# Designs tried in a protein design chat: VHH binders against Mitotic checkpoint protein BUB3.3 (BUB3.3). Part 1

Scores and structures below are computed, not measured.

Target 1, 314 residues: Mitotic checkpoint protein BUB3.3 (BUB3.3), of Arabidopsis thaliana (Mouse-ear cress) (f4i241)
Amino acid sequence: MSGDRLEFENPIEDAVSRLRFSPQSNNLLVASWDSYLRLYDVESSSLSLELNSQAALLDCCFENESTSFTSGSDGFIRRYDLNAGTVDTIGRHDDISTSIVYSYEKGEVISTGFDEKIKFWDTRQRESLVFSTDAGGAVGCVTVSGNNLVVCVDASMHIYDLRNLDEAFQSYASQVEVPIRCITSVPYSRGYAVGSVDGRVAVDFPNTSCSSEIKYSFRCHPKSRNGRLDGVCINAIEFSPCGSGTFVTGDNEGYVISWNAKSRRRLNELPRYSNSIASLAFDHTGELLAIASSHTYQDAKEKEEAPQVFIHRL
Below, numbering starts at 1 at the first letter of every chain, in headers, positions and changes, except where a header shows other numbers; antibody chains are not in Kabat numbers.
F, E and O stand for the ipSAE by ESMFold2-Fast, ESMFold2 and OpenDDE, each averaged over both directions (binder to target, target to binder). V2 = 0.75 x the mean of E and O + 0.25 x the DockQ between their complexes.
Where letters were taken out, [cut] stands.
The coordinates of atoms that the task and the answers printed are left out; those that the model quotes come from them. Centres of patches stay.

## First folded at step 6 (VHH; from c4K with Y32F Y59F)

Design K7F59F
Fold by ESMFold2, look of step 8:
Structure K7F59F (fold): chain B 314 residues (1-314), chain A 121 residues (1-121)
Amino acid sequence: as target 1 above (314 residues)
Amino acid sequence: QVQLQESGGGLVQPGGSLRLSCAASGFTFSSFAMSWVRQAPGEGREWVSSISWSGGSTFYADSVKGRFTIARDNVKNTLYLLMDSLKSDDTAVYYCAKHKYGLPWSRFDYWGQGTQVTVSS
């Protein structure tokens, strides 16, 4: 099951970095290194908007049905008016901005980057930048859920309470103990799952009250080469929004695998995609999975085939 | 019109030091990640080190970590590689390479002519 391939008027010319579904509809954002942010209406199978941003885009997020944001290679944080089809800049990091997420709890955009900053933007203010703090290193990925922000620096996870941002609530090395490539929040929970550069997945359920702590890890697709285990980078990890504990992983060899978080069982494996899995996204119902098959340059042996985006129906 | 010109190579004894420079022109240097790549005679190219567009993040191959330091001067449009504790295995032509984007993991689109580094007794 490869799913339905999306068609784009202007073909995607370089890596797809991030897919995001709207929390309210089946509108899909597609961020690409070719500098375009694309909005695709999956219900009508049509491209709604395509906006150039002058830099390789690394991440995107929805605020709502009318507004989205991107981060990218030039450090600029850009705001997109999805009704008017316009883009403007709200601020900048002093190096690559790697991640951008929206906090509904604060009503703020949160961005991170290689300048070692976590920046908070409130576009309701005359000056959008409302808070900035140090992450203690170059930030590779982030996730936000409720009042919890998790910021990944190399192999470490730094957990912040959005109600008290003066310093991280808890910092520790992840169970994978190697650089974290991707992170996602467990729905309706304080828990998180991470994927590593060496093919491991860890599920962390940080205990903010010291009553219990649940952590486990496993290898998604280990391979042995010359008597050593060689893992394939986990580029994407996402939970189904329905709260069932189902999550999916996408790796640098083109495999999409679904799992049950409690049993640690493999549930299903899709037919291999022709290129690395660069991003995964569930629609708000969990009935659709968007899949980016695109080079990521995680492996020198990657195929430089044209990026493609698929919608898989579950 | 992109030009990358390496200099600073030479002959050095094991344990010695060298400082390589790469003068960049024909593009906005501070907008792009840069790397050093080396090639020994008869061998394939080997990535050595990369640096982000601001210079804030640096990356090294395991074979050189702790011995080499990459740096950039965005005012002078110059990339550097400071090489200490040189070994015979470091003998190679060293190339300055420009990444396509400000991302130090993106592909290269331009290369310099290279400068020879020879480590021998």
Scores: ipSAE 0.492, ipTM 0.784, lowest interface PAE 2.3, mean pLDDT 86
Fold by OpenDDE, look of step 8:
Structure K7F59F (fold): chain B 314 residues (1-314), chain A 121 residues (1-121)
Amino acid sequence: as target 1 above (314 residues)
Amino acid sequence: QVQLQESGGGLVQPGGSLRLSCAASGFTFSSFAMSWVRQAPGEGREWVSSISWSGGSTFYADSVKGRFTIARDNVKNTLYLLMDSLKSDDTAVYYCAKHKYGLPWSRFDYWGQGTQVTVSS
């Protein structure tokens, strides 16, 4: 297996839902369904913190090196003091909370859930709901870059301007005519890439003064096994922060593949992991790629093995 | 100890209706997703319907969409399945199942004993 496997004194007992690197260090958050948020110091190869939330964690994000947030199966949004080792509830959705991101532009946490709500939270205050809006459906995934929030509902994408949250300023069907499983923003651009449940990737770079519009879609695995176009779900898609245009995909077959967004070429494929790729994360330098090999409860073919997290040096 | 007890099954004519109930105890009911699963004679278990912890989200198998309604009362710790327009193919033992989490797509960790539903003319 390519990369160094992280060792946990207490093994992760259920699915890893999200990996996130800190913005400034090589600290890695690991959110999992076993209700634990783990902070792992990749440099020292040691677990720094393990906190129980009593609910399956579906997503996590950093605010900074000392504060993180999670979305839980019980609908709660939780704040973690990573230094003190404490957890506080800052709010709740009326159903499963599925996604959480931090907007550096707004200084707010943004969460979504099956209650079809997008909620904005002031992180400086306890239980400080700043704004709530309807997403128009169950939100599958979200990403935030600058002032743009992209919310995926089924096969549709809705883009919000964080400066004006009354309505999405743009709504359109994805290039993939099937539900979107994951989304990522393109660094230093207003672009995004999505992965679909049927194994397609769509990349969309708006025309900017500096770059021509790039808009295309492709199948990660063009070779259909047995003539059935049964695509493999893309669970994770992430751009390297280096601005190289390189992004990686992770799928239910355990493949991590790197791509060049501009040339539309496949760059590299890592050795197949034993389980589905549930999450991918670059460190802030782009030199490290964290890989979660874990069941996602989406495919019956997934192994019921303990999840594993790997660090791959690029 | 987790306990799930189904009730409300019986004999009904095609086109008839039944309401199944599942009484839950031994866990925080409102924190977990719940499902109905059925097993016809000689067949494997078939997922029927799921409901999130809050009841805000419901899911149905294609075979029962538009006919069955899953609901829950978190105060009463009870799961329901309203079955309308019953067909002979709906004949099965219906089981109440607890999800491991509040996620309706998570694995089941507990099952009830089941209640027999027979649809026959």
Scores: ipSAE 0.816, ipTM 0.912, lowest interface PAE 0.6, mean pLDDT 93

## First folded at step 11 (VHH; from N7Y with M103I)

Design P7I
Fold by OpenDDE, look of step 13:
Structure P7I (fold): chain B 314 residues (1-314), chain A 121 residues (1-121)
Amino acid sequence: as target 1 above (314 residues)
Amino acid sequence: QVQLQESGGGLVQPGGSLRLSCAASGFTFSSYAMSWVRQAPGEGREWVSSISWSGGSTFYADSVKGRFTIARDNVKNTLYLLMDSLKSDDTAVYYCAKHKYGIPWARFDYWGQGTQVTVSS
């Protein structure tokens, strides 16, 4: 298998839901359904923190090197002091909380869930919940870039301006017209890329001073799958932060593929992992790619083996 | 000890209705997603419907969508399946299943004994 496998003294006992690198270091968050948030120092190859959250964790994000947040299956939004090794609850959804992101522009945590709510949290305030709005459906995935928040509901996308949250300023069906499984923002752009349950990828970003308009969709198929009629669910999609226009996809068959967004060409395909790719994350330099090989509970063909996390040097 | 006990099954004519119940005990019912799964004779288990821990989110197989309704009463620790417009193909043993987490697509860790539903003219 490609990359170095992370070693955990205590193995991850259930699905890895999200990998996130810290913004300034090579610390890696690993959120899992086994209720643990793990902080792994990739430089020292050591687990620095493991905290039990009492619920399956479905997403995580960094505020900074000292603070992280999670969304839980029990609806709770949790804050973690990574230095003190403590966890506190800052709020709750009325159903499963499925996504969590941090807006550096607003200094707020944004969470979504099956309660069809978008909640904004500011831990600097006495009351952490500062705003709540209806998403119009169960939210599957979210991304934030600058002042733009993109919320995916089934096959639709809703774009919010964080400066004016009265309503989405744009709502439309994705190019793939099937349920969206994952979304990521394009670095230094207002663009986004999505992966769908049928293996389609759609890329859409406007013309900027740095890049021309890109808008296209394609079905993601590994070379070894020539002739396949049906696609495989894309669980993860991430852009390299280096601005190269490179993004990677991970699917339910264990393939990690890199693409050039501008040329629309496949760049590289890693050897197949033993399980589904549940999550992908670049470090802040784009030199490291974290890969979670984990059951996603979406396909019966997935293996019943302990999740594995790999670090691949690009 | 976790216990799940199904009831409400029986013989009905095509087009008829049934209400299944599942009494849950031995765990915090309101913290876990629940599902109904059925098994027809000679076939494998088929997922029918799921409901989140809060009851706010429900999911259905295409084969039962629009006809079946899953519900729960967290005070009574009971899961329900309302089955309308029953068809012969709905004939199966229906099982109540507990998810390992509050996630309705997570693995099942406990099952009931099942209740027989027979749809026949």
Scores: ipSAE 0.803, ipTM 0.906, lowest interface PAE 0.6, mean pLDDT 92
Fold by ESMFold2, look of step 13:
Structure P7I (fold): chain B 314 residues (1-314), chain A 121 residues (1-121)
Amino acid sequence: as target 1 above (314 residues)
Amino acid sequence: QVQLQESGGGLVQPGGSLRLSCAASGFTFSSYAMSWVRQAPGEGREWVSSISWSGGSTFYADSVKGRFTIARDNVKNTLYLLMDSLKSDDTAVYYCAKHKYGIPWARFDYWGQGTQVTVSS
């Protein structure tokens, strides 16, 4: 288990769903099924706040240093004032809301869910909900980069141009051919990396004109290597923000592995964590990696003990 | 106290149909995902189907896809399983199970006592 374990005055009582670093600081959001959103100051090694939201939290995002949002099991979208320590509901989905991201290009919050909707929120407006469109299915995960929003439905990526949401989305079939569990944007291109429920990673470039951007896929754990089983779900995939091509995967067996997308090589593997890797996050500089070792409810034999969060220095 | 009471089981011939019901009380039914789980003689428990809190999303084990339909009535606080094209390997005790959250893959926190389904000629 690599890295410094974060200490919580009140233990996290159920699964961690998402870790996110601020884009401007080393403040870390921790969203949990125990209904609390936690803000941790990694530099001072202290918990800054802990706010109850009445539902299992499935995702979170920063707007800025003072404002964040969550999506939850009850479909509500909640806004958090991180300075005042307060929470309000701004709207909802008609079923589970699975993902939430912030688009800095649009200045809007984007949420998705099992009601097969993508909803856009602007809390500067009289009505927070400013747009809603069909996702083409139940959304499992999302990424936003520049003017592109990608939502994943089963094994497909549905690509939206945020500058013209009147256009039909582009449907792109993933190389993994099984449900996509996680997706992240490649920070130096219009590419995307996905992790699947069966242990595959694919790096795709759906609209590339660049000859060096050639799609590829691989299994994180080669069959029979070190006795590892095939089909271990890839729960998290994240790129380092520095443009080197480094990205990390976290799987349901507790492995965190780093890769280079440009050279297509496996770089390092951290010592195995005692529980599934539920989430990974780089800080804004790429010097720190936050790692959630937490049950995910994907395996009946999982340990349902208090989740742990680690900070690994790179 | 959470109460889950299954009914509608019985003896049917192969190819037949049954409709199981689960009456729920003691909790806000419309806030939680629900599932059917079965246990055949000498076997472990096998997940059959799940439904999200609104009923908008349904999920099925491969062994029952196309033959079984899960539904819920949030006004009557009742979960249903419509079973068609029954086969002998569907013989089992069927349990209604409540998830801890509105999330249909979350852990189960309460179970019913079960209803017997027997598919035999």
Scores: ipSAE 0.535, ipTM 0.788, lowest interface PAE 1.8, mean pLDDT 89

## First folded at step 13 (VHH; from P7I with S57T)

Design Q57T
Fold by OpenDDE, look of step 14:
Structure Q57T (fold): chain B 314 residues (1-314), chain A 121 residues (1-121)
Amino acid sequence: as target 1 above (314 residues)
Amino acid sequence: QVQLQESGGGLVQPGGSLRLSCAASGFTFSSYAMSWVRQAPGEGREWVSSISWSGGTTFYADSVKGRFTIARDNVKNTLYLLMDSLKSDDTAVYYCAKHKYGIPWARFDYWGQGTQVTVSS
């Protein structure tokens, strides 16, 4: 295993669903199915906050160093005051809420769920729900960059302009043609990368050097002693924020692999983790990579062991 | 104490229909995803169908897709499985199962006693 394992006084009792670094510090959010949101100070190697939300947390995001949000299995969207250690309910979906992101451009929280809704929340207003629209299906994953919101439904992608939410200005089938499991935006571009349930990665972003588009897909085939099985789900995909074009993937076999998006080459493969990679997160400098080794309840081969979080220095 | 009680099983001819019910008590039924699981003689347990806590989202095994319908009544604390176009291969004990969370793919923490479904000519 690569990296330093985080130690929790109270062990995580169920799956880790999402890791997120704060935008300005080395604070790490850990959302898990055991209903706890944990804030870990990676610099001091200490747990700074642990809050119970009564429901399994499926996603989390930062607004800033003081405020975070979660999406819950009970449909509730929750706001966390990280300084006061308090939790407030902002609103609710009519089914499982599966994704949550913060739009810095709009100053709003965006959540999606199995109720096929995209909901926009402004916590500065008395009525926090400011807009709701239909996604056209159960939303699996989302990402936001600038004014673009990308929503994945099955194997399809829908792109919204946050300035005009009447309809998606672009809708198309992804390059992978199978359900998308994870999505990330390409830093400093309008591009995106996705991971599929059958172990494929698709990348699409403008090539600013030649005014062309970089668009391709490939299968992740990490080297293993026994050979890699085809059809391994990619659970996480994240770009380094430094703009190098490097991104990492995590899969159900426990492999973390780094790639160069421009050259389309594999850069490095970390030693295999004992369980599936459920989530990945870069710190704001790109020097640290947080890795959640956790069952995801998607594959019978996954181990029923306590989740582990690692910090890998790049 | 959590209790799950299945009913509605029986003998039916191929092509026939059955409606299973599961009465739930001892927990907030409307907060948890529920599933049906079946076990044929000499076989392991097979997942059949799941439903979200709201009832708005349903999942089906490929073997029953298009034939079975899972539903729930949160006021009555009851889970249902409507089975149409039954086949001999559907013969099994059918169990109602509670998910640990409001997540339909999470692990099960409670099971009913099961109800026998036999499809035979």
Scores: ipSAE 0.819, ipTM 0.913, lowest interface PAE 0.6, mean pLDDT 93
Fold by ESMFold2, look of step 13:
Structure Q57T (fold): chain B 314 residues (1-314), chain A 121 residues (1-121)
Amino acid sequence: as target 1 above (314 residues)
Amino acid sequence: QVQLQESGGGLVQPGGSLRLSCAASGFTFSSYAMSWVRQAPGEGREWVSSISWSGGTTFYADSVKGRFTIARDNVKNTLYLLMDSLKSDDTAVYYCAKHKYGIPWARFDYWGQGTQVTVSS
């Protein structure tokens, strides 16, 4: 296992669903099925706060250094004042809410769920819900970049233009052609990468003014399993923010592997973690990688051990 | 305290239909995802279908897609499985199962006693 393990005053007692670094600091959010949102200051190696939210948390995001949000198994969207250490609800989906992201372009929170809705929240207004539209199915994961919102439903990507939400979404089949488990946006690009339930990764960089389109898929295996044995769910995929084309994958067997998207080569493989990789996050500089080693219930043979969070220096 | 009671099983000819029910008590039914699981003689348990806590999203094993329908009534605290176009290999004890959270992929924490379904020509 690589990296410094974080210590928590109260142990994390069920799955870690999402890690997120602040875009401005090395504060790290940790969302867990044990209902706590935790804020950890990686620079001082200390836990800043723990807030109980009364439902398993499935995703989280920062608005800024003082405000964050979660989506939960009860469908509630919760807002956290990180300075006051308080939590309140701003609204709800009519089934589990699977993902939550912040759009800096719109100044709005975007949440999705199994009620097949995409909901937009603006907490600057007395009534936070400002728009709701159909996702075309139960949403598994999302990413937002500029004016593009990509919502994953099974193996399809439903693309919305944030400038014109009244229009019907555009639907595209992913290159992995099986259910998408995770998606991330490529920095400084309109591109994305997806990981599938059966161990495939697809990368799509649109044509730039001076480079050709990059569009490919591959089976993501650790070096020790270079042949085709079985597919292992890719639970997390993240690009380094520094624009190098480096991305990392985390799978359900505990492997974290870094790749270069342009050269299509493996760069590094970390020693195997003891449990599935549930989430990965780069800090805003790309120098630190947060790694959640945690059961995900994607495999009946997973160990139900206490989740661990590591900080690996790149 | 948590109680799950299946009913509606029986003997049916191939091509026939049955509707299973599971009465739930001892917990807030509408907060949890639910599933049907079956066990054929001499076999392990096989997942059949799952439904989200609101009933809005459903999942099916490939072996039953298009033939079985899962549903729930959160007012009556009852889970259903409508089984159409039954085949011999659907013969099994069918169990109602409760997930630990409102998350339909979380582990099961409670099971019913089961109801026998027999498809005989």
Scores: ipSAE 0.626, ipTM 0.834, lowest interface PAE 1.5, mean pLDDT 88

